VH-VL binders against q96il0. Designs and how they scored, part 151

Target 1, 167 residues: q96il0
Amino acid sequence: APERGAERRDTAPSGVSRFCPPRKSCHDWIGPPDKYSNLRPVHFYIPENESPLEQKLRKLRQETQEWNQQFWANQNLTFSKEKEEFIHSRLKTKGLGLRTESGQKATLNAEEMADFYKEFLSKNFQKHMYYNRDWYKRNFAITFFMGKVALERIWNKLKQKQKKRSN

## First folded at step 5 (VH-VL)

Design mm1 (framework fv_belrestotug)
Fold by ESMFold2-Fast, scan of step 5:
Structure mm1 (fold): chain C 167 residues (1-167), chain A 120 residues (1-120), chain B 108 residues (1-108)
Amino acid sequence: as target 1 above (167 residues)
Amino acid sequence: QVQLVQSGAEVKKPGASVKVSCKASGYTFTRYYMHWVRQAPGQGLEWMGVISPSGGDTSYAQKFQGRVTLTRDTSTSTVYMELSSLRSEDTAVYYCARDKPFITGSFDYWGQGTTVTVSS
Amino acid sequence: EIVLTQSPGTLSLSPGERATLSCRASQSISNNYLAWYQQKPGQAPRLLIYGASTRATGIPDRFSGSGSGTDFTLTISRLEPEDFAVYYCQQYGTSPWTFGGGTKVEIK
C-alpha cells in the first residue's frame, strides 16, 4: 500500500518556508514529510571548523538523501498513476463508469486490488533490487566515513588531553 | 497449474437454449475476470462478454445483448454461459478465457472449447 | 468498434525462414493494448504477445511483436515446424474487444 503523507495539500502562495531549520537550532533539523516522497528531509548543521573529512561525510549524507528522496518521489508517482490506470481499465472491462450512481468515485474490492499490487511488485522487482543494493552500498560508505570521523575526533581529544597533562 | 475445463459438446434445435460451463482451478477464482469467445467453423474469433466472479457483474457484446447470460458459482469455481433463441449461425466452438491481471482484455488461459451445433 | 485487418491472409514459408505478419487497426489503439494469439487445428488459442511487444510466459524468443498506433507486426525470426498455425491479433484498448481475421502460416 502507499504511505500517508502531505501529498494532497497545496502550499499556499503566502505560506511560510517549509524547508528551514528553526533559527535557534545548532544541530541537524528534521523537517516535515515531503509531498511526493513522504520522507522527512534532514537539514544538516555545518560547524564553523568543519574538517575536510567531516565535510566529505556531510556531502555524502546530503547526496544520499537527495538520491533517496528522488527515488521515492518517482516511485510514489508511478504507483499512483498505474493504480488509477488499473482501476479505470477494470471498470472499463465491466462496462462501468468511473463514478457510482451516488456520484462517489468507483472503487475495486480488496481481492481485485491484490492483482494490481502483485503485478506492480513483480514489474518493479529488479528496480527495487537495484535500489536496495545501492542503498546498502551508500550506507556502507557513510558508516565507513563516520568511523573515520570518530577516529579523528578521538585522536584530537587524546592530543588535547596530552597537552593538558604536560602543563 | 491453472486449468479451465469446459462441459461437453451440445446439439440443439433452432429456438432452444444452451448452457456451457467452465470450471476453474489452480488460482483464486474470484480475482480474475472470465470472458467468453466463440469461433464459427472456418471463421475467426468473436468476443461475447465478460463476468466478474467476485461481484457477478457482466458486460456483453451488443450483438449478443438480450440472448446471452453469464453467471458464476463461487462455491464450485465455475462460470456459465447461457445463449438463448439459438439459430444455425450460432453453431461454433465456445471458449471461456481468463483475463490477464493488470492488463484487462488479453487472455492468458483458455478452456478447451465446447462445440455447440444448431441444426434441424 | 475497432476493426482489425490482418495481412497477408495466407503466408506460405519453409522452416528456417522469417515470418512477418501485419495487423492494422481502423483507429489508434489506446496504450498499444494489442495481443497476438497462435491457434492450431482443434486447439484453443494460445497467448503469444500482449501490450504489442511483451512476450507471454513460456513463449520462445523467436516470437517478437512491434508497432504502435494503428500498425502492428508479429515477427517469427526462424520458423520451426511447430510454428505453422493461424495467428490472430486482438485489441483490448476499447470495448468491445475485437480480433483480426487471422493469418495462416502454412508450410510451402
Scores: ipSAE 0.000, ipTM 0.453, lowest interface PAE 17.0, mean pLDDT 80

Design mm10 (framework fv_belrestotug)
Fold by ESMFold2-Fast, scan of step 5:
Structure mm10 (fold): chain C 167 residues (1-167), chain A 120 residues (1-120), chain B 108 residues (1-108)
Amino acid sequence: as target 1 above (167 residues)
Amino acid sequence: QVQLVQSGAEVKKPGASVKVSCKASGYTFTRYYMHWVRQAPGQGLEWMGYISPSGGDTSYAQKFQGRVTLTRDTSTSTVYMELSSLRSEDTAVYYCARDKPYITGSFDYWGQGTTVTVSS
Amino acid sequence: EIVLTQSPGTLSLSPGERATLSCRASQSISNNYLAWYQQKPGQAPRLLIYGASTRATGIPDRFSGSGSGTDFTLTISRLEPEDFAVYYCQQYGTSPWTFGGGTKVEIK
């Protein structure tokens, strides 16, 4: 189809993060924005003495990050695809070419795009509601385990002080 | 009990199209991504694409772009994979595979496979 | 795309022995998003391990996964007769999803 032939090709390389911290780094590292989701990934540091509770929290945070990254990558892709299809359809209806006189990709003004945005939001309303529900559930769980880890660390500090006194 | 049941074997001529079905049961169909993976005789596994829980979002491997179409029928809990312009190299066993909740890319349940033979 | 190279191609062992299977990625895999599958002749693959080291539900504890970055290992601590199969690694750190070429574990 003609609209498919006019689709933009992404010329930006899809690569791994340029910088990876050393395995023994004692800090979480924040990467560059992902090409598709536009969200920055976090690479989690694993301490040598990680407790089972700390491991559970880290795994929960890693799973939540992957879920979030995939959701937004998918949403952005769907938005871009449907936007391009809408623009192509409207330009064809107007008898206009897919490219401007300067050779750039032809676009519609804000007024013309309003109907697309309205339709896109309404079609994706249920999907966004489920996303928000699961986002809150995941953040509640993360906050709960963060609290447990904090209590464990306080307990361990108290235990260390007690041991130091007995020596 | 989660089950993915695929349609039966197909024999096609070069240039034809094939449509394989995968019927899901035992879970909430509209909560999971579904992927398609194929395996040529004596060869390894090759990812083809996925379809989102709502059916509104699809992604295809570059090799199959323009030839593969994934669709979803929520009323029958069935996913379809249609591959057009068949070549002899498309002779393979085709699997549907369920992703873990949301899109993670690890496949916890697989269909039994559908053998597609393309011969002139 | 990320290319996964599995070694050895074939591993000939006897029941009771330890099997060690390697999977090497052409570039670092984010968050250790690496899975292992078992496939027997005429059957669909079966998920064994995901997230490099987490066993799937119902998988025996003799199966373990390890590794990070570009080097991953599947270990079967003591082979049972039903463990002789082909094993595949798969990355899901970035699209497109890719599989290794497989390692066949066969009876010596």
Scores: ipSAE 0.000, ipTM 0.463, lowest interface PAE 17.4, mean pLDDT 80

Design mm11 (framework fv_belrestotug)
Fold by ESMFold2-Fast, scan of step 5:
Structure mm11 (fold): chain C 167 residues (1-167), chain A 120 residues (1-120), chain B 108 residues (1-108)
Amino acid sequence: as target 1 above (167 residues)
Amino acid sequence: QVQLVQSGAEVKKPGASVKVSCKASGYTFTRYYMHWVRQAPGQGLEWMGWISPSGGDTSYAQKFQGRVTLTRDTSTSTVYMELSSLRSEDTAVYYCARDKPYITGSFDYWGQGTTVTVSS
Amino acid sequence: EIVLTQSPGTLSLSPGERATLSCRASQSISNNYLAWYQQKPGQAPRLLIYGASTRATGIPDRFSGSGSGTDFTLTISRLEPEDFAVYYCQQYGTSPWTFGGGTKVEIK
C-alpha cells in the first residue's frame, strides 16, 4: 500500500497543535503548509485502474503544484531579503540601530512599510506577469484534460450499464 | 562576473582567534545571503552559518554557537568569519559561499578557500 | 538534523564509462531541496545540480540528477577526464544545512 505520510499536525481551536494521522488513504489529502512557500501540498491518490488519460491529468496537476510551490518559495525568500534590506536602510538613514535597547529587532511602522511594498510590487511586475501567463496556460491544459477524463468516465459508465443489462 | 575572493592562509596557536575575509564583486552584494562552510583535511564539507544581506541577522550551526561570529561591511562588499578559542580540530579550509538567487540553501558561487592551521 | 549518506565511498572507473552516485537521507526531504557539488583537489566546490534534478548554468548535459523522498542519484552518463573528482550531496530542506560524506570518482 502507498504510504502518503502517516503523520500530520493540525492546529486545535485553542491554538495548540494536535497530532493527527491521515484520515483515509483512498482519498487525496492535504499536507501541512510548506516551510518556504506557505502553500499546502496535495498528495494525490492513485486509483488501481487509473487510465493513461487520468495519469496524464494527475501528472499535469502534480507538475503544476511543484512549479507553483517553487515560484512562491523563491518569491517569499526574495521578499524577506529585500524587506530586511529596506528596513535596515531606512533605520540607518534615521540614525537608529538595527536592534532596540531590549535586543528586539527594530521595525518600521505601516506607513513607512507602504513604500517598500509599492517598490517591491513595481519591480516584480514583469515576473508576476510571466507567472500569471504560465498559470493561465497550466490551468487551460488542466481544464482541457479534465474535460477528456469526464468524457472517458461517461463512456465507462455507459459500458458498465450495458453489462448490467446483460447486453 | 561574480567573484568571491578570500584572505590568505593563517597559522594560529591553540586558544587564539582567526578572522577570515571574503570580498564579493560582480553582483549586488546587499541582495544575497552569504554562508560559511569548512572542510578538515581529507574530510567532507561542514556548514557553519549564514549572514543576511543587510548583516542584521545571522544563524549558526549549534556546534559553532558561541565561538563563531559572522559580520558584513557593505561599503567594501566584504563578509567576515571570526572563530575564537581555536583548537587543533579547527584546522581546515574555510569557504564563503553565496546563496543561489531565489533558491535558498544551494550555493552557486564559492570563494577559493582559506587554509587555517592550528598547531602548538 | 538530516544525515546524508553517500555511497559508494569510492568509484574506480575509466573515461567513457557511466558513473552512478547515491545519496540517502535519514528523513524524507523535498526533492526540490537537494543539491550536488563537484570538488577537485585544491579547489572550491562547484554547484552541479539543485532542486534534485535541475542543472546549474554551464554544467554539461552528461550530468543528471534524479530521486525524491530519501533516495537521490547523480548520474554522469559518459565520464570525461575532467570529471574525476569528489562529489557531495547537500540538503537545504531544513536547517541546519547538511552535506553527505562524499563519493570519490577516480581513474581505474
Scores: ipSAE 0.000, ipTM 0.457, lowest interface PAE 14.6, mean pLDDT 79

Design mm12 (framework fv_belrestotug)
Fold by ESMFold2-Fast, scan of step 5:
Structure mm12 (fold): chain C 167 residues (1-167), chain A 120 residues (1-120), chain B 108 residues (1-108)
Amino acid sequence: as target 1 above (167 residues)
Amino acid sequence: QVQLVQSGAEVKKPGASVKVSCKASGYTFTRYYMHWVRQAPGQGLEWMGIISPSGGDTSYAQKFQGRVTLTRDTSTSTVYMELSSLRSEDTAVYYCARDKPYITGSFDYWGQGTTVTVSS
Amino acid sequence: EIVLTQSPGTLSLSPGERATLSCRASQSISNNYLAWYQQKPGQAPRLLIYGASTRATGIPDRFSGSGSGTDFTLTISRLEPEDFAVYYCQQYGTSPWTFGGGTKVEIK
């Protein structure tokens, strides 16, 4: 539990998340959604006797998480900035103030925002296409190495059984 | 601190191929797309292609499709541009340039340029 | 592809004068995704402005960008000796990304 490690402070190896798992953990820990990316960071369990293959898999997963976090943080920031600029420009064009009579931010209705969403999706089409291609490539590589790690663990269990039987 | 360092000048005959390198330092190599842009003597800038250093995915300007190949080596933080079937009109300075944020199409850091001369 | 036309081709001015450089697009540029670069002889281009009007890090405040749609302007309010260079506009609203032909700012 998060409370178990109250006096310990750890950060993600990637430097992207600041989730703090307990020191004595035998499994991966999942943190709350990041403020900017809205993705949940994972703190990976590192065995004391980690094999080179297990290390390669962990590093691939950590690098993929960092890449994914940064992509969505940047995408969400760009979306928010452009959305605010669009709303301000449309309100100015209509001769309306940026604040309502109650002092809250003035907003556009769903039909007015449809133009913004259509334009945003259109201009980001190529960016999203490249993201998806990279995402699938990374997931295929991770899946492949997960399979290799599983086979290594099976082989190690078989070795232990052979040794045990010889006694 | 961010730096893009390109390989040295090349002189090639028509029909040959050239491979230019661009070594990145001072930032996380896989977090930014990399572009290649060329400039013929006394001419303007021409975009050639883009590569994702993370996934290795590429996209090329139609004019160079079939002649240009972009690759990368994550262990050395290096991108490569190979141009085949060289012609005299390929004589230019070739630049690598980093995409500002993930992919916006503007270029915040540039390599120093590599002069490629194609002469018969 | 979007064609960018820069004018004038050459601008002859004295230090201390205001420089106004034009970049016109063959069609409207999405979200004003237009950048300006400075290039000195024997050097790589340097990013000055992106998003039509946002200065890149380290760029002096005498450089400003404006415009929207198809008409964009780079203004240097008071030319310094180091500002005499070639300037290129570039659109990144739609692929393929394209550059203008450049404007040379030279000393009178």
Scores: ipSAE 0.000, ipTM 0.480, lowest interface PAE 13.3, mean pLDDT 80

Design mm13 (framework fv_belrestotug)
Fold by ESMFold2-Fast, scan of step 5:
Structure mm13 (fold): chain C 167 residues (1-167), chain A 120 residues (1-120), chain B 108 residues (1-108)
Amino acid sequence: as target 1 above (167 residues)
Amino acid sequence: QVQLVQSGAEVKKPGASVKVSCKASGYTFTRYYMHWVRQAPGQGLEWMGEISPSGGDTSYAQKFQGRVTLTRDTSTSTVYMELSSLRSEDTAVYYCARDKPYITGSFDYWGQGTTVTVSS
Amino acid sequence: EIVLTQSPGTLSLSPGERATLSCRASQSISNNYLAWYQQKPGQAPRLLIYGASTRATGIPDRFSGSGSGTDFTLTISRLEPEDFAVYYCQQYGTSPWTFGGGTKVEIK
């Protein structure tokens, strides 16, 4: 499959992308994967009569998305940078150049890269644990507010139905 | 590369209307909401409203409801703010500002500002 | 509407010193939806911090935000010459969005 080059061309200077619905819509919209995080951004629809509770839910979801985007963009950049530095260090130790005779990037075999992966996973274990903890906390909060919003919408619909019965 | 370029300063009489433009460049115009914020001389910033450049959907601060109208022209990547029934208290610098990706209500890029003076 | 009060109004410091700027809200700001902006004379504001503590892209790490509920702080750990400006806090926790009155950081 071809790279999604075109989808990455219009990302913001910061590497974090957002989009508006192409036409008037009452639904959330999903964009292309961000260049750095590889996560698809969601543009959240704001209804005309958004309640304070609905606003809290939407903003919590938006903040969670931004936090998630920044975490993975940083993680991917850190991985790529440290991987490149490890490869260059090992090639230098072997007395090899950074490029092959054909001009391609010189690489290490799977056995040599195993050392890097072990070090990277070990170094980032605590960071990933804190990420998972925060992710669960955020999802618990989102689920809780989703429940509250659902109850509010049911109550409002019941009030409207009652008014219709009154004549 | 991202730029928001606003129209020039205006002097208006009380009761008149003013229409300020903001031309966006350096990004996909329809991807980000645009906001309007004003700043009176020596005072703080005041949010006026927002518009979706894609759909044209708008939301306004209650204080300006009935006096402000936000529009856009996708072909020119331009948003407009029209404020009617001008008063001396409307003398301010008016800014357009782009919504920060994912966080609606915070503003990552701003226009240079347009000074509107309302005098008799 | 939420009223934001910034203090002090003016902070006179020398390059290299630590600046601490306060922003107090009239009521609790939901989800810590508070941003900080820097504005230099004749220029539009520049976003520094959002979500009370998250630095915007390209903002030096000498800028940090903290706080929750009604009390928020912007700290500049070691002032550079380009940091002398007016700083505004802004809440986006409830409509309408509101800004503080500003704190001017000036050379002593």
Scores: ipSAE 0.000, ipTM 0.492, lowest interface PAE 12.1, mean pLDDT 81

Design mm14 (framework fv_belrestotug)
Fold by ESMFold2-Fast, scan of step 5:
Structure mm14 (fold): chain C 167 residues (1-167), chain A 120 residues (1-120), chain B 108 residues (1-108)
Amino acid sequence: as target 1 above (167 residues)
Amino acid sequence: QVQLVQSGAEVKKPGASVKVSCKASGYTFTRYYMHWVRQAPGQGLEWMGVIDPSGGDTSYAQKFQGRVTLTRDTSTSTVYMELSSLRSEDTAVYYCARDKPYITGSFDYWGQGTTVTVSS
Amino acid sequence: EIVLTQSPGTLSLSPGERATLSCRASQSISNNYLAWYQQKPGQAPRLLIYGASTRATGIPDRFSGSGSGTDFTLTISRLEPEDFAVYYCQQYGTSPWTFGGGTKVEIK
């Protein structure tokens, strides 16, 4: 039964060792979903010879990930809290207990929950619009810098090939 | 603004217990892990343990296992560090510090520190 | 546990000079999960760098971190009077979290 089983949380911050990238990883590592945001964090591989441009891109991606994680963690927490408050309020109004005769948590039907979802979406409309705007702006910037890094790498290969040919 | 405010200095005798508080404000308390780090006079930093304020799950350094207990109160956004069976070598400044769990784990904000003196 | 060794123990320099502080790990730190902290007498530590090279919010650009694997460096490009302090490195890639012994940057 869902109520009897404690679901194991396998989301972990760095520093606690519940989640660690592979020791000899030379690529980015994707972690388990975060406990509140439900988004998978990316642990970025830092090459030994990282260029200033590559560092700028990595920092932009890390900052965007943190912003995204914080937004969805807060949104999901607010949703869960308001959902429980709505359910409790409606059950109280009906004169019903918070638990059924069998001891299980009392719930509302789909029609009643539709009222909550409509209200929640309406209330958060402006916040969602600003999120989408910033999300697209951030992804545009990341794509732009990814292009610059790609060009830098092509240029460095050409420079290296030229140096080899001079011998 | 993010702020961590710790309780005041304590003077204890060997064998006693001490409980230090750390009140968080300016952010969502349950979203960030909280660590405890101590520093003996003139010495370096020593990590003691961490607590997840949402679920109350804890992890401790082996040296302190059995003597340290970390707890939290979500209604007051406060974490507590209780250290039992105090010894003279437990004389130190005790810090709470907030972790960044999203990208890289590090202590981005620290409490002001609580001096605990253990003397007979 | 991962042991962090900081060198030198004390670095005596004048304002305007470059400070280079070393932190060496007993084993490779995955994803360069290494932080640097500054501590002034009577104060709590202040986060300077995390992820080996990312500056924390509000930290001046004269502070930079570099390195990977087992060798990490904190560089202060031009020392200001307020930069004379003790600096600690810390790894957070695996439990238990560990700190280096510290490097004291003192005025010559």
Scores: ipSAE 0.000, ipTM 0.489, lowest interface PAE 14.1, mean pLDDT 81

Design mm15 (framework fv_belrestotug)
Fold by ESMFold2-Fast, scan of step 5:
Structure mm15 (fold): chain C 167 residues (1-167), chain A 120 residues (1-120), chain B 108 residues (1-108)
Amino acid sequence: as target 1 above (167 residues)
Amino acid sequence: QVQLVQSGAEVKKPGASVKVSCKASGYTFTRYYMHWVRQAPGQGLEWMGVINPSGGDTSYAQKFQGRVTLTRDTSTSTVYMELSSLRSEDTAVYYCARDKPYITGSFDYWGQGTTVTVSS
Amino acid sequence: EIVLTQSPGTLSLSPGERATLSCRASQSISNNYLAWYQQKPGQAPRLLIYGASTRATGIPDRFSGSGSGTDFTLTISRLEPEDFAVYYCQQYGTSPWTFGGGTKVEIK
């Protein structure tokens, strides 16, 4: 097979790292972890003869993935910002600079960070509960549409058999 | 189509408070962070803070800590920026700006801006 | 916080010329989290480039970003009349997010 590698890695416009599927790909592909959400994106295969119902299912799955990626990207941002603000606040209270003499970022020990982690987890409890609820709702909807697509395919097979028998 | 529409211009006296609104449409409001950035006449852009519309979590620039409050109303897809103890130096155009999807901290859509004038 | 210095403050050029705008950071920007915005009089800023070199949706090929660490450049290969505006760089690698002072690209 004389071909230069068809595989390409690029950063999506959204900043998500991804793979380009091989040219002859006929199934879904999983990319590397996104640098913001730390979740692996799925690139869905799109057949040329995709039905409107199949397109709706694929778009629902893509939208659910985008929602999930955005939730965790935002959660990671919130954690990073609040952690840095907590550290800076505690260092200021101690009369210490934000950088060590070696130029590295000054940090707090595990005992000092325990207060931050406890507060962050309790503060975000409601948010995570709503995330889980929405996650289950979305997966239920996907399963429902998967069922509809399956029924459409069965119906099309039955139509094909009926056409064969009536001719 | 994504749109961010801000409330109209405000004229305030020193020491007063101002509350600017930013109404979002064309996307799922609770899935994207919203930032506030201001620009004094003839000057550059200054980041003020960010709000997560889903949980209401906020983070503010140290310069505005204690004076700025960001809130949201999910039923109207609206974010609010309230700035208290106004000074003449707070005269600026105030913008709301949406986090670019997956690229937290860069802003893909901006409101049209709200002019706040602080004068005695 | 990271301070961004843009140079020159004003760039006077004619349509068809190449514009090169500089943005220097007081410390290294992690993951090249640097964006460029265009602002025209009376308008909100418009995102041009993010991740130092990735064009935002709908932005013409004549706009390109480059650089890493502390030294970043926005290049407009061939100025069109609509490109005369103020340009801002912004870092989002470390909280708080900060903007440069801007470079005004004006007609000679």
Scores: ipSAE 0.000, ipTM 0.466, lowest interface PAE 15.0, mean pLDDT 80

Design mm16 (framework fv_belrestotug)
Fold by ESMFold2-Fast, scan of step 5:
Structure mm16 (fold): chain C 167 residues (1-167), chain A 120 residues (1-120), chain B 108 residues (1-108)
Amino acid sequence: as target 1 above (167 residues)
Amino acid sequence: QVQLVQSGAEVKKPGASVKVSCKASGYTFTRYYMHWVRQAPGQGLEWMGVISPYGGDTSYAQKFQGRVTLTRDTSTSTVYMELSSLRSEDTAVYYCARDKPYITGSFDYWGQGTTVTVSS
Amino acid sequence: EIVLTQSPGTLSLSPGERATLSCRASQSISNNYLAWYQQKPGQAPRLLIYGASTRATGIPDRFSGSGSGTDFTLTISRLEPEDFAVYYCQQYGTSPWTFGGGTKVEIK
């Protein structure tokens, strides 16, 4: 049986989008969180009369989104891998099996895990600082262009309201 | 401990604007997304928009696009929701609600709510 | 947008009884991104369950969530006096995020 509600595929910065906004959308669409980054992708609505400045802002936001997703996907992967390695190492040191008698994964208590979290944060301190500085710079640029777009829209409304006299 | 404290009740006339504040404490303000949700008397919850306190990036529900503006002040750890061109239908309790350092859409902490009454 | 329908609208029960609340979506919710909130009169909502079945921090074991796709259930195994409140489901699979109409759990 034919299914209704097939969504359009939008050309994202990478050329393909995994998710698309519903047909006739007049606003930005926020998708489900990415499996690895836990960040929601934003699919930007493109107005018919998008100005060059609005396009520049949208592309900057899209590029920042991709950069941000890549960083957190890698960070979460690294965290999960190192957490698993730490747990297995500690269980081996204690002479315990990797699984309980019920076949479930063996775990460490909160006090033992606190040691891992402290070590992970300390080891990744510089990486997080560089991320924060780049994130700050990108958001400064976005804020700057948002201001320029807002001024452009105000100016266009003012021009329209004033109804320039034609000669 | 995490706490979100909102500004007090407002009474406005139709056509006016209202600006509600939400002051955060007990966590790193710039690392968690903040949403705004309203509830009209006797009705359910309605999502209005989200802001990144770090970058100032916003996304709004279509129904409020053009009337709502979300802003933040990182020096005071405060998020603001400004709603313009008020109508009687905007009478509601307005809540700020905290998300994760990434947008999940599930809200672990809420402000106490701000009652906005629009009457002629 | 995804429409969430909660049933029943009102559930009248006595302390110690089991409460079963239903939330149905107009279309399948991605990754079971469905949350449940409790709201008492004059208070802000409180997160109970997220990801359809994961209890939020500090939420008692008597609260449990289940379901997938379009059908979701919140179960309170043995009602305590403090559990009489309005309960809302919320989908966060896609924007705009939407809430159900609520189920009021009241004392019989």
Scores: ipSAE 0.000, ipTM 0.475, lowest interface PAE 13.7, mean pLDDT 80

